# Ledger of designs, part 19: miniprotein binders against p81326

Target 1, 226 residues: p81326
Amino acid sequence: MLHFGGFIMEINHISKILEKEREEYIRNKVEEYLKQGFSKDDAVNKANQSWRTYIGHRIQDVIYNLLKKFLKDSGLKVTTDKALNNRNLPEELDKVKRLIAINYGEYLFLPDADVIVYKVENNDIKIIAIISVKNSFRERRFETTYWKLKLKESPVTSHIKVFLATPDKDNEISYKCPNGKPKKMRIILEYELDGIYFLKEDFEETEKAKHFGKIVEDIIEISKKL

## First folded at step 11 (miniprotein)

Design Tf7
Fold by OpenDDE base, last read:
Structure Tf7 (fold): chain B 226 residues (1-226), chain A 80 residues (1-80)
Amino acid sequence: as target 1 above (226 residues)
Amino acid sequence: SMVKIRITIEVPDEEKAKFIAKIIKDLAEELGLEVEIEVRGNRIEIRIETDDLEKLRELVKLIEWLAIMYGAEVEVEIEE
């Protein structure tokens, strides 16, 4: 347990809260679908499907809010790719957007950046880290590594750390060699990314694979070197 | 031996205030604590009276985490 700003980041409390959120969300959705004329079984199934979509965004929002809260005292700022998708951006966010853009010749594209951590010093913006949030690894397993590699190709973006945050509920990347069999995805993600942070207790810890509670400290330390 | 506290939460998204209030109620009920909850716009007011300080501390902690998770601000006042 790491203390940040007087708070111990307790994953158990977060998990408990998310479970209560799930229960309430499901109740509300079931009621909604029943009112729409679905059967009880169909309503429950639809509610569960809706939750699977919702929880992905919810975890991203949770991580955003946690980082925003715990990085605030260090003077670091946090934004999201969603916030950058606006046509009219404040000057600060417009600069952030430009500083994470990847060059494809005639086009500039943004990496997938669920959370972006940056600092403002002397009216200049420095991008510190991009955090990709993954709830599951069923699809686009190496997308985050692609963006890391692309960011590395430019001197403008090569310094940007890319982290993965995940609850990894299905233990897809929690262990490198469970039962003596190498998990390709864990090995590659850990090798290519600057860190993997788990929102769980049951995982194989390494220098790069850590408990999510350590991400704030790691980001602060990186920020001091930029 | 009884402690009375008032917790005020300001939620940035007003549409989530009622949802958050329900979660708090469920958390309190699980702990066996009786709570009075009022929602006014984006503001949630919670009143708790109990002699079980351990459960009270746990609930306050959960509410603080919940608030952080929603980007909300929390104030705790001791009334008795």
Scores: ipSAE 0.828, ipTM 0.941, lowest interface PAE 0.4, mean pLDDT 92
Fold by ESMFold2, last read:
Structure Tf7 (fold): chain B 226 residues (1-226), chain A 80 residues (1-80)
Amino acid sequence: as target 1 above (226 residues)
Amino acid sequence: SMVKIRITIEVPDEEKAKFIAKIIKDLAEELGLEVEIEVRGNRIEIRIETDDLEKLRELVKLIEWLAIMYGAEVEVEIEE
């Protein structure tokens, strides 16, 4: 058997695959819209809009599958906020849900946490981290920061690491001081969050801003201290 | 010398199998590798015969990553 791996190579391989997925996705969508009677220009525009919605969910799925695969041997489990919103939860997931829920008077809400990492010890569950995936920072730019601050308010959730994962294709937060001026979004996100993980090569690396390929090692290291 | 390899992918979401197979074909073409691909339900079979071991290793790595990205199981077998 022939197998290869590595952190930097992992990011490059994921990016290459997603590029091919985009090309095929758009080709298929253009064909669908042309059959519906749209002009070529309209079909292409609609296909690109469809991709922008799809890629957000796709990156969440990729991150979920990657973490599930690479954390399994370390005794760490992975779930999603979508899975936790089901009415009839397995006992284990019901406990996970209860451990991260935030009280808003008569309402309980889960933080926006696309992916949740936890461990089970002697039937006790410990939440390690949540990862929020953002493709664009045009709207709700500091949403992840809000959830970090809310989780920090309670001693039962204050240990939970809050990470942001992003391709940041438009370079909205890739650099702290582009053109010599502080980028408010990058500065505040990096200050408040426990980490920002970039799904690309071109960004300013810092103690908290890292290549996405580092996230598995970071989560495992954190889990050893809990 | 020529190496023959068979890769089997078990895809959890059967409706994605043909899409994944197309991505694999595109990746192989970019690398200049000839591949034979069959899709049977949720199962993808890829057969590769090449003397370019470096490109073969790169394609196998890409296929393994693609499988991980879809939560799919993959098996790689060297043939005579």
Scores: ipSAE 0.779, ipTM 0.932, lowest interface PAE 0.7, mean pLDDT 87
Fold by OpenDDE base, fold request of step 13:
Structure Tf7 (fold): chain B 226 residues (1-226), chain A 80 residues (1-80)
Amino acid sequence: as target 1 above (226 residues)
Amino acid sequence: SMVKIRITIEVPDEEKAKFIAKIIKDLAEELGLEVEIEVRGNRIEIRIETDDLEKLRELVKLIEWLAIMYGAEVEVEIEE
């Protein structure tokens, strides 16, 4: 049981809450689609499709809020790539943006960074970690790996840890060799990334594949070495 | 003895307050707790009176997690 700021990261409670959110969301969407003139079956199907999109963003928000809450007392700060997409940024966020940028010669581009953890010391910003949040692995399977490799190529960004956080509801990467067959995606992601954190209990734990509850501790430990 | 508590939640996104309130109601009902919930703007006020302290603690814990998940602030007051 990981105690963070007096709260134990209880994935069970989070899961229960998300289930209730799903039920309420689906109910509301079904009602909405029925009012639009869809059949009951069509309304249910559309609601379920809508939920798949919604839950992806919702999990990102949840993870952001969790990290923001539990890292606050350690003096660590949290932002998102979305927050960095503004033309007019506060000086601090402008610096953060520059420190995660990847050089492509004439252009600088940002990695996909759902959550960015950094610290400010003596007006200097140090990027600690980037967390990519994925609900499913059907599309852009190795995008996070690409960004990790690109960040590693520069001395400016090579120290930045890249983590993947996922509920992995469909068990796409929860196990390395289920039924004796290697899961290529799990193996590659675990090899290339600095860690994978699961928002679930049923997964194959390794040195790099951990329960999400450990991410706060790991980030704090990394921050102390920078 | 009956314990009465008041929980106040301030939600950063006002548009989500009603949705969150419904979730809380559903969670309470699942636990067999009767709750009074009022939503005023971005503030949710929950009143609970029960003699089941275990269920009450569970509900409070769920509400606290729910609040964290939404970046909301929670205050719990024991009413005499």
Scores: ipSAE 0.828, ipTM 0.941, lowest interface PAE 0.4, mean pLDDT 92
Fold by ESMFold2, fold request of step 13:
Parts: C-alpha cells; sequence; structure tokens
Structure Tf7 (fold): chain B 226 residues (1-226), chain A 80 residues (1-80)
C-alpha cells in the first residue's frame, strides 16, 4: 500500500501510464474510423479530437480513484457529482447531496463539484472538501470561485473547502506575474479558493498553489479539525 | 537469480480489462521485459520470469499505479 505523501515521485508513473493510454486509445479510434471509410489522415485527426474530449473525464476518474484509495484508511469517503445526480440514491449519498445543495429560493441546486470528500461520524455526515477539475480556462474561468462564494453564504456549507485541480498544460494560471504583469485568473483563483493543485511539475508554488500530491495530506489534516 | 512473479488484477469495469492488459504489455516491452498476459472477464493475470530485478520493480510499480488509476485491486505473488 503506497503512502500518497510520495506523490511527487509518482507523477512520472502516472504521466507515463496516461501517455500509453493515449497511444492505445488513438490506435483503437483510428481503426474504428478507418472501418467507417475515412482516410488515414482524417481518421488520425478524428481520433486526436476524440481523445481531447475524453481526457477531461479520464483525469476526473483518475483523481476520484486516487482519492478513494488513499483516503480510505483515514476513514474518509469520496463520491462524485455524477453519482449524486443518479435518481436511485442510497440514504448516505442523499444526505451528502442535501448537505452541499445551494438555496435559490424555490429551487435547490448542486454546486459544480466533480469530486466530493466527506466523513461519517456517529451517524452524522460532514462534508470536508469539493474538488473541481479544470483542463482549460477558456470558458467558465471563474465558475469554481462562484461556487465557493455561494457555499460561504450558509453556516451549513461555509466550512466546505473548495479546491481546483488542473494539469494547466497551457500555463493559463501557472504563474502569478508571468511577464511582470499580474495574471488575473491566477491571482483571483488563488485568493478566493482554498487551494489549487497542479497535475504538473512546473508552476509557481505558494501556500495555496501546490503539487497535486499534497492534496491527500491537506484533506486529512482538514478532516481532523471537523 | 531468475524470479517468477504472478500479478492478478481485478478490474471493476470488465470492458476495460483488455485495454488495461495492452497498456501493461506496452509498458513491459518498453522496459525490455517478457510477460505472459491472460484476460478472463474482469481478471488480468500477468506472469513474469526475469533476472532483471530493477526493471521488474519498475514494472510492478507501474502496474500498481495503473490499477489504482482504474480503481482495480492488485495482488502480487512470488512463485518459485
Amino acid sequence: as target 1 above (226 residues)
Amino acid sequence: SMVKIRITIEVPDEEKAKFIAKIIKDLAEELGLEVEIEVRGNRIEIRIETDDLEKLRELVKLIEWLAIMYGAEVEVEIEE
């Protein structure tokens, strides 16, 4: 059983695996498109486009599985917004859903939260953290910040930590002042959120902007205070 | 000198088992290790016989991380 505190050393393993997954995914999709009658060039282009659509969901799944595995021994449970939107909810998950819901008068809505961490103590559920996974910041740049602010409005949800996890391969938020000028997105996200966790090595690390490998340790420490 | 290892992976999503097995084969090939891989339903069984313990350790580590990334259970058994 691997301790998640060594995640920095394991980033190379995860990255190597994801690259092999990409290669095999592309090969399978090219074969599929060739059978549909596309030229080789068109099949390759379509396969690469298909991977771009898929990788976002794949990273969410990886994060979910990593957190589920490494938080289990600390008594912490993990679920997803997709699971909470299922019409056939177990009682435990129905309680989780209601504990993160935001009140808009006649309506209750879930925040945009890809992964949710909670614990169960004495038959009570306490929400620890919500992790939003963003692969790019071209659209919905500050959506995660909006949900943090809404959660702060109620004593039921104000304790919930809101984290952003991102590969940020295009360096949209990796540095505070990349050409001597403040990068608005990075400054605002870091100020408003409880943490930003980068799925890469090269970024400006701060108290709130960290390598993703630190997220398990941080969640465990937060859970001890609740 | 020669070590024989059996690795068993129980994959919760059966439709992914052959894909995962191919990834393991590719990783082994990159390391220069010969492996036997059998897929039966949601179960992947990998047999490795080698005297290169350094590369064996690296492949086992990669397989363990791959399993975690899919929410799969892994068991490693040394055979003689």
Scores: ipSAE 0.770, ipTM 0.928, lowest interface PAE 0.7, mean pLDDT 88
Fold by ESMFold2, look of step 12:
Structure Tf7 (fold): chain B 226 residues (1-226), chain A 80 residues (1-80)
Amino acid sequence: as target 1 above (226 residues)
Amino acid sequence: SMVKIRITIEVPDEEKAKFIAKIIKDLAEELGLEVEIEVRGNRIEIRIETDDLEKLRELVKLIEWLAIMYGAEVEVEIEE
């Protein structure tokens, strides 16, 4: 056994780890609910529901940690919308927040920007990419495309790449024409966004729809052009 | 011949250390590898001794990815 320099991002390892995390999380929650007096059947149902709510946050954390790790040596910094909503915001992050905010007259709102990649040059901040993390498309199916369109409306934000990252376990956007019919959601998302990155192996790969393992090199390439 | 390694993981969140250790145990069991795992605060120490280099390499890769996914620092030391 030998150590090798660098790591290739491998979606299979991430997926296997997340499945083991799910199993242990559910086991722990079932035990917790049983101690509260629920039947085993109810405890299992509640544990599965808890995981479905939690996995979205977990995937966001994984993406944040991966990007932070692999982009650091390229001079790129990573933050989250959760960090930007902190009451005690450092000046650097306050600038990041202001650079992605959308103006609605008297109101200023942040787009759906779960993970934000930026760089700092001469105390100046350049936003490179925003990654929206979606575990399911049952609600707010086109929210990410709306924010991409709003970012394109201003010359100060029009350069920002908007990516979607998803496990898409229910195959809602994995294929363009499943069963011979165009899947409207996949076609529109791929057309409007700068990229879709799948946290699974089974999907229709295109120039814009890629394995999540490609996201680091794509971001680095984009940052060199800005 | 037998390979012996020690893996040390320092997790940012002490409360997650026990959970992460259980995940590592599950991964090792799925691969058929026996491991000794000790958790002390935010630190996880894993000791593995095996002649199955293919399974060992796979487990080490999984542990390294797991650490990255939690923002944890990992050190792998080969003993022998």
Scores: ipSAE 0.762, ipTM 0.925, lowest interface PAE 0.6, mean pLDDT 87
Fold by OpenDDE base, look of step 14:
Structure Tf7 (fold): chain B 226 residues (1-226), chain A 80 residues (1-80)
Amino acid sequence: as target 1 above (226 residues)
Amino acid sequence: SMVKIRITIEVPDEEKAKFIAKIIKDLAEELGLEVEIEVRGNRIEIRIETDDLEKLRELVKLIEWLAIMYGAEVEVEIEE
């Protein structure tokens, strides 16, 4: 039981809540589709499809809110790539945006950064970590790894830790060598990234693969070294 | 002895307030707790009266987590 700020991060409660959210979401969507004239079976199928899209964004939002809450007392700040896509950014966020940008010669592009953790010291911004959130690995399996490698290429961004957070419901990366067979994706992600954090209990724990509850402590520790 | 509590949640997104309220109701029902829930704009008010302190604690904990998950502020008051 990791006590962060007096709150024990209990994944069980989060999972339970998300399940209730699913039930309510499905109910609402089914009702919506029925009103649109779809059959009950079609409405259910469409609702489930809608949920698959929704839950990805929902988990990102959950992780953002969790990190924002639990890092607040440490003086660390949290933002998102979505927040950085605004044309009129506050000075602080404009600095954050510039400090995570990757140079492609004539162009600067931002990495995929679902959550960005940074600190402000003496009016200077220091980027601590980028957290990529993935609900499933069906698409763009190594995209986070690409961004990590690109960030390492510049002295401006090389210090930025890149973490992956996932519930990994389908056990795509939960184990390194199930039944003696290496899971390429798990091995590569663990090797290239600074950490993988699981929003579940059933996974193979390693130095880099940890329970999501440890991410706050790890980020705080990293922040002290910067 | 019966304990009466009032929980107030301020949700940053008003559109989600009704949705969150329904989730809370479902959570309470699963625990076998009767709750009164009112939604006013972005504010959710929950009143619970029960003699089952264990269930009450569990529900409060769930609501607190739910609030965190939505970036909402929560206040818990003991009325009696």
Scores: ipSAE 0.832, ipTM 0.941, lowest interface PAE 0.4, mean pLDDT 92

Design Tf7
Fold by OpenDDE base, look of step 12:
Structure Tf7 (fold): chain B 226 residues (1-226), chain A 80 residues (1-80)
Amino acid sequence: as target 1 above (226 residues)
Amino acid sequence: SMVKIRITIEVPDEEKAKFIAKIIKDLAEELGLEVEIEVRGNRIEIRIETDDLEKLRELVKLIEWLAIMYGAEVEVEIEE
């Protein structure tokens, strides 16, 4: 048991930091909009709307940085779909991009892959996992499931694990059967995906639904079997 | 006994350095700690002097998490 001195990912600290970031972000944006000539009420509303867009990307960046930090010692590498969306890629990233591509006959398309974990062994690249990050489930609820199913259709990509990471602030998928009623979205996501990782404490834990702090260990274990 | 520490953070994006420094100040103030913060380009230097080791540990932990969240490197040095 490699007791990696378990930096227990304290979600509480991350949440506290994100709240302070929100406060500072809103303050700065309000000031910016006031300088542009908006009323105080309009400035506040615009700042809040700006934050909603910002926080989605911010959570992806946070998850990327966490995985990059905690997987570094294991020799695993981390990239993003944004990094792959370049015309001039280094050879390594070009190979990564090709190894996650889905065949649609005349066309190859990439799955939504907010974070990609891979290893390099003897100059060969092996894709280990794709992590989709969702802040809310209001739109494209099963898009990650679609990509998982598409990846399974090819022997080139069938081994790739697909995980969902979410704070699930609105408790859309935190519980399977609240009040005895099945939540369709939780059940389907848990069934089709390789795992769901929550950036929160209050959720129904199962074999596939875990605290985000376990994702590093799970990825390392998967990497040893490839 | 008073403990003095110096924390140095190197952020990958210089434009975020001032923003991060302000967050650290707010976190320190919430804990009731007085901190001196200087920002030079992408480098943040924080000096703390306190006899409250528990609060100091908490702040250091928060700063370490904050640094990880931004892909920044952190060095902590005990001065006295």
Scores: ipSAE 0.832, ipTM 0.941, lowest interface PAE 0.4, mean pLDDT 92
Fold by OpenDDE base, fold request of step 13:
Structure Tf7 (fold): chain B 226 residues (1-226), chain A 80 residues (1-80)
Amino acid sequence: as target 1 above (226 residues)
Amino acid sequence: SMVKIRITIEVPDEEKAKFIAKIIKDLAEELGLEVEIEVRGNRIEIRIETDDLEKLRELVKLIEWLAIMYGAEVEVEIEE
């Protein structure tokens, strides 16, 4: 049993691995498109476009797997919105789904929840946190904020923490006021959400904006207070 | 002295096993380590023989992170 107890989440290794994944993915896709009869230039362009879509889902899966691994010893459980979309859910996941639902009068809808962290105590489920994963902020920039505000409106869901996790490769929200100009998106996201966690080193750290390596500790601490 | 290790990875998604094995090979090559890799279904077996313990430790660490990122299980055995 490799006692992973002391593994400081080294973002450097994750980034290196993701770069190797990109190289291998692009190579395989280029070969696939060449076999389909595309030119070399078209194959490369199509492969790069495919990667942009793939990496968004990949980062979500990575974050899920990291949280699942590092929260296991604390007795905390992790699931995803995809797992909750099944018609036939186990009793535990059906309860999780119901506990994150938002009331719209005649209808109940689920918030966008890439990762959901919960605990089970004496057959009761408590939702601890929802993590939204964003690779880029080109579209639906404030959707996570909307869901946080909606969750606050009900005493059933008001305790649920909402976090954003991002690599922010294009520095869209890494700094609040670069060159003296306020970045609206960073300021609003930090104000409305319970935390922003960066999968990078070059960002403006605040009480709410932290390195992704701190998310496990923060979630465990929140869990102890519920 | 030469150290020989065997790493076994069980991947939840069998379709990804060959892809993961290629990534491991690329990581090993970047470190200048020669590795033997076999893929059987969802199981990846890696054999490494080297006298460079620092590079070996780095590769093992990378493989462990890679396994976590894919939700895979890893076992490391020292053969000699």
Scores: ipSAE 0.826, ipTM 0.940, lowest interface PAE 0.4, mean pLDDT 92
Fold by OpenDDE base, last read:
Order: sequence, then C-alpha cells, then structure tokens
Structure Tf7 (fold): chain B 226 residues (1-226), chain A 80 residues (1-80)
Amino acid sequence: as target 1 above (226 residues)
Amino acid sequence: SMVKIRITIEVPDEEKAKFIAKIIKDLAEELGLEVEIEVRGNRIEIRIETDDLEKLRELVKLIEWLAIMYGAEVEVEIEE
C-alpha cells in the first residue's frame, strides 16, 4: 500500500466505482436506445457494446487523472497523446511532443502514448515515462513493445521508460506460467517493456510486473536519476 | 450521535456532473446511507446525516476516489 499525499491507492475502491459507473452507463444507454425505438434486448446488447468501447477510454482517463494527482506533489507533469494532437500547442507541450517523436527518415511520428510523464527543470523538459493503457489484449498485442524498441533506437529517446498499465480482467497476462504453461504474451511484454502495472490484486508479481499502486513511486525514482 | 457532513465536488466536465451524482447516490444507497444531492452546473453538493461513522467514512473514501478518477476537486465539511 503506497501512501501518496495521504491516499492509499486502493484498487478495490476504483474497481467498485467502475462497476457502479458501468451500471449507470448501461442504464442510461438502454434508456436512450429504447427511446430510439429499439427492443429491450437490442437496447441491452447495444448498451453493452457501447460500454466495451467506452471503458477503454475511461480507464485511460482514470489512469491519467490518478497519475496527475499523485505526481503533482513531486513536481512531475502529465499529459496525453490527445493533448499533443492540437495544432497550436503551448511551448511546453510542443517540446514534449518533439522529445517523444520517432524518426522514420523523412517523417516523425509519435508513439502510442496514452499518458506521458515529464519534468521541467530550468526550462528544459525531460521525458520520464510513457504509459500505454490496455483494457484487453485481443488486438495489437505487441504494439507497445514496438514503440519501446523504436524509442530505444535513438539516444534522444532511449532513456524513456515505457510502461503498460492494465486491469487484465481476462487474465491474459497476469501469470507467466499458469499451470506450468508459459504465456508468450506475458513473457514478451515483461521482457521488452520497463514494467507492467496491474490494476488488480490477482497477478504474478515480479521485478517488472507490479501493482499499479507502485507506478507513482517507480516514476518518481526514475525521475531522480534523470 | 448524528453527524452531518457536506461534500462539495467541482467537476471539470459539467456534462459528467449529473452522471457522477448518480454514481454517488448508488454508492450511498448500497451502504444504506441516505444522501441529499444537488447538482448545479459542474458543482455537486452532497449532504449526509448519519450515526454510522464507519459507513460514512467508507462513502467519503469512495467519493474522494471517484473525484480523483474524474480529475475533480473535493471538499468535505462537518456541519454538526
């Protein structure tokens, strides 16, 4: 249990809240679809489908807000890839954008960076970490590892830590060798990334695979070394 | 002894204020607490009167986490 700013990150409370959010979201969507003339069964199905899309974005927002809150006292700043997509960026964010860009010869592209943690010292920006948020691993399973490897190729970005944050509700990567069988995805992700942080209690903890509550401490520690 | 608490939440996204208020109501109901909730723009005001301090503390914790999750600010005031 990490005490940051007097708050113990209790994943249990977060999970409970997300469950209540789901219930309320589904209720509202069902009502909306019923008003649109759908049957009750169709409305429920559509609401559930809508929730699956919504929850992915919601978890990203939650993680952003958590990190923003808990890193504030350390002087660390947090932004998102969405914030960097604006045409007219403040100078600070423009610098952040440039410092995470990956070179493809004639083109610069940004990695998938759901959350970006950086510090400002003497008007210089140092990127500390990029957090990729995944609700499920059904698609693009190794996309985060691709970005990690690409960032590692440049001396400009090689220091940037790449973390994966996930609730992993389906236990896709929670254990390395469940029942003695190696899970390829967990092993590769853990090997290639700087850390995996679980928004759950039931997982195999390792040096790189930790409870999400530890991410703040780890980021702060990394920031001190940069 | 009955304790009265006022909780004020300022939500960055006004459109989410009503949604958040409903979640709080549901959380309170699950705990068996009666709450009065008013939503004015991006501001949620919650009044709770109870003699169950344990449940009250739990609800306050949940609301604080909920606020963090939405990037909202929370103020808790004890009235009586």
Scores: ipSAE 0.828, ipTM 0.941, lowest interface PAE 0.4, mean pLDDT 92
Fold by OpenDDE base, fold request of step 13:
Structure Tf7 (fold): chain B 226 residues (1-226), chain A 80 residues (1-80)
Amino acid sequence: as target 1 above (226 residues)
Amino acid sequence: SMVKIRITIEVPDEEKAKFIAKIIKDLAEELGLEVEIEVRGNRIEIRIETDDLEKLRELVKLIEWLAIMYGAEVEVEIEE
């Protein structure tokens, strides 16, 4: 359990809150769809589908807000890919955007970066970490690893740590070899990425696979070496 | 002895304030605590009076986490 500012990051509370959010969200959506003339069964199904989309974005926002809160006292700054997608960026964010860009010859593209952690020292910006947030691994399973490898190819971006944060509710990557069968995705993600952080308790912990509560201290430690 | 607290939450997104207030109510109800909640724009005010300090502490923790999760600021005041 990490104590930041006297507050212990308890994933149990986060999970409980998210469950209450789900209940309230589903209730509201069901009511909305019923008012639209859908049957109860259809309304429930549509609400559940809507929740799957909503929760993906919600978890990203939660992680952003957590990191923003707990990194603030360390002087570290946090932004998102959404914030960087604006045409008119403040100078600081424009620099951040440029410092995470990947070169494809005639083109520069940004990696998938749900959360970006950086520091400002003497008007110089140093990118510390990119956190990719995934709720499920059904699609784009190795996209985060691709971006990590691409970032590693440039001396400008090679120092940037790439982390994956996930609740992994379906236990897709929580264990390496459940029942003696290797989970390819877990093994590859752990090998290629700088760390995997779980928003859950029931996972196989390793040097790189950790509880999400440790991400703040790890980022702070990395920031001191840059 | 009864303890009375006032919790004030300022939510960055006003549209979420009512939703957050409902979640807080549900959390309080699950703990068996009676709460008075008022929403004014982006500000949520929660008043709790209870003699169960353990449940109160739990609810306060949950509200603090909820606030962090929404990027909201929380102030807790003890009234009595």
Scores: ipSAE 0.828, ipTM 0.941, lowest interface PAE 0.4, mean pLDDT 92
Fold by ESMFold2, look of step 11:
Structure Tf7 (fold): chain B 226 residues (1-226), chain A 80 residues (1-80)
Amino acid sequence: as target 1 above (226 residues)
Amino acid sequence: SMVKIRITIEVPDEEKAKFIAKIIKDLAEELGLEVEIEVRGNRIEIRIETDDLEKLRELVKLIEWLAIMYGAEVEVEIEE
């Protein structure tokens, strides 16, 4: 088994916890909607809809906390796109934001960088990797690929690794050739990105498509080469 | 033999402490373990007394992962 800082990485534990969170979240939301005067059936439907929007943010938070915990002792720091969008940024985060921004003439935009890993050496900041977190591939399937290509166009950002992290519970990208037929989405994402990390056990593992437990080791190795 | 464990969790977001405690109680119930849980501000204290060491180990692992998932600090103390 893989481990971080003395812990054995067990995706089944994370999945079990998230299911219990779902159950309690939905229970609380149903009670809230019933108090607002909705029928039982409407309250349940609204609670389920609420969960679908919540779980995407929750998975990002989980990944952030995992990376922050397990990269800390290697001198690597972790932040998020939400933290970088705050009005009053600390100087360190302002530098991180500037180092990943893409220039479109008069405008600067941040790439799809849900979670950002960087290091600080003698007050200088080096961006190591950005991680795009996707719970579903129904919308904006290849946006992460676009941002990887844009980052490669500048010598300032071309070193930045771009990873995708996903539970992929519906097997949208878990296999390259399910039933012998190529899955375009998986093949293109794997080709263009620096890595895909699955938050589940059952998927087709390749040089770039790995169990999420490998991400800490990979990031540490990359940081030593920069 | 009977083992007594105390687990302390310090949650950065105090408003999540009761939700986390409820998740821990649900996890313990699924494992068939009886637990005593007290929430005080951002601090959760769990006391477990059992002779089922396999289920105890599983619950402790779940609690440790839950704490990591919330960016919380956890301490496990074995009592005699």
Scores: ipSAE 0.744, ipTM 0.919, lowest interface PAE 0.7, mean pLDDT 87
Fold by ESMFold2, last read:
Parts: structure tokens; C-alpha cells; sequence
Structure Tf7 (fold): chain B 226 residues (1-226), chain A 80 residues (1-80)
């Protein structure tokens, strides 16, 4: 019988699989654009642009599927902000939506919560955490910190943990003091958020900045305190 | 001491089945393992025959993680 290793080893497997997905995706798109008559250089540029759009959605899907799989036996449920925006929402998800929505006077809006973890306890719903998934920090650098601060404003949402999950392939937030100077973006994100989870090995690990393989254990521990 | 293994993957998104199969082929190739892969609708069937148990274990782990990442069901059968 074959056996699996621990969560730390799982990050290595996830990263390797995503790199193979990138290679195959790019290969397929280059072939497609070459058949359309683009030059090799143009085909490569267009394929890379297409990948940037694809990988953002793909990483969110990966995180959703992983959390759904590994949190199930702990009585924890997982949904997405996309699922909560659907019409004819089941009663359970309608309650989740109302519990996480932020009040702006006459309007209610969902925070940008790519993945939402909650539990159902004797017909009572408790939202445990939201995970914001960022592939790049070129735009909306501090959006996730805004939502953490807004959630802290209300006693009904102030307990919700806000995590950031990222491959951070361009090393935009991987280190606190690269070249001896403080990296403002990493320092503020780590200070304000409840955790940053890296989908790679090359980053500066701290109490709040961890390998993604620790996120399931952390969420389960938090859920026991609620 | 050749080991024969059969892996069946049921992919919820049928459109992804061929892409997933290609990823599995690429992973096997990198490990130096010869595999036979058949895709039929949302079902992927992989057959592996090898005497390299360490590489086989690694490929099976990768396939099981790949299945989790796509929300797919996986069944592994070992034959002698």
C-alpha cells in the first residue's frame, strides 16, 4: 500500500503540478495563435497574457477544492463569493451571504472573499475565515487589508479571520527586508492580515507568513475557539 | 518484480479531461515512467507497469494531488 506525506510535502506537489499546467497551457495557446497567423513572438506574448487571466481563476479553484476536501471531516464547509452572488440561493448560503455582507447605508456588498469557510452548529452559522487569492500585486495591492478593517467594524464580523493566499512568483511580498530595506507591501499585509499563505517554498517564513500546507491546520484550530 | 497499477479518474468538468491527461503524461515522462493513458468523456484511465517503486509512489502521489486540485474522484488498483 502507498502512503502520503504531511501537508508540508503537499505544497511541493501542488507547486509542481501548477508549473506543468502552465507549461501545457502556454504550449497549447502558442500553437493556437500560430495557426491564426501570428508571429512566434506575438503568439508567445498573447499566450502569456492568456495565462495571467487563467491562473488567477485556477488558483482560486485549487484552494477551494483543497479546503473543501480537507475541512469536510472537521465539520467545516466552504463556499465562494461567486457562489453567493447566484440567484435562488439555498437558505444556508443565503444566511452565509447575510452574515458576511458589509452595510453601506441603503446598500449591502460582499467583501472580495474568493473563498469562505464556515460551520453550521445547531442551525447557527459561524463564518470562520475568508481567503483572498492574489496571483500578482501590481493592482489593488491593499484591497484585502481594506476588507479586514471593514470586517473589524462590526461585532457580527469582527471575529472573521482574513487570509491571503499567493504563489507570489515575482517575489513582491516574499521577504520583509530584501536588500536590507523594509518592503512596505509585505510588512503592512503581514501586520494587518491574520495570515499570508505562500504556494511556493522561497519566502521568508514568520508567525503569520507560512507555507500554504499549514492553512487547514490553522483553520481547524481557529474553528475550535468559536 | 514488476508492479502493474491501474488508476481511474472521474473528472467533474469533462472539458478538462484531456488537459489533465496531458499533465499526467508530462509528470510521468519527467519521472522516466512509461504510462498508457485513455480518455473517454470525463473518465481518465492510466495503466503503469514498472519495477521502480520509488518513482511509482511519487507519480501516484502527484496524480492523487492533481485529482484533489480538480475536485476529481480517483481510484487506484494494484496488480501483480
Amino acid sequence: as target 1 above (226 residues)
Amino acid sequence: SMVKIRITIEVPDEEKAKFIAKIIKDLAEELGLEVEIEVRGNRIEIRIETDDLEKLRELVKLIEWLAIMYGAEVEVEIEE
Scores: ipSAE 0.739, ipTM 0.923, lowest interface PAE 0.7, mean pLDDT 87

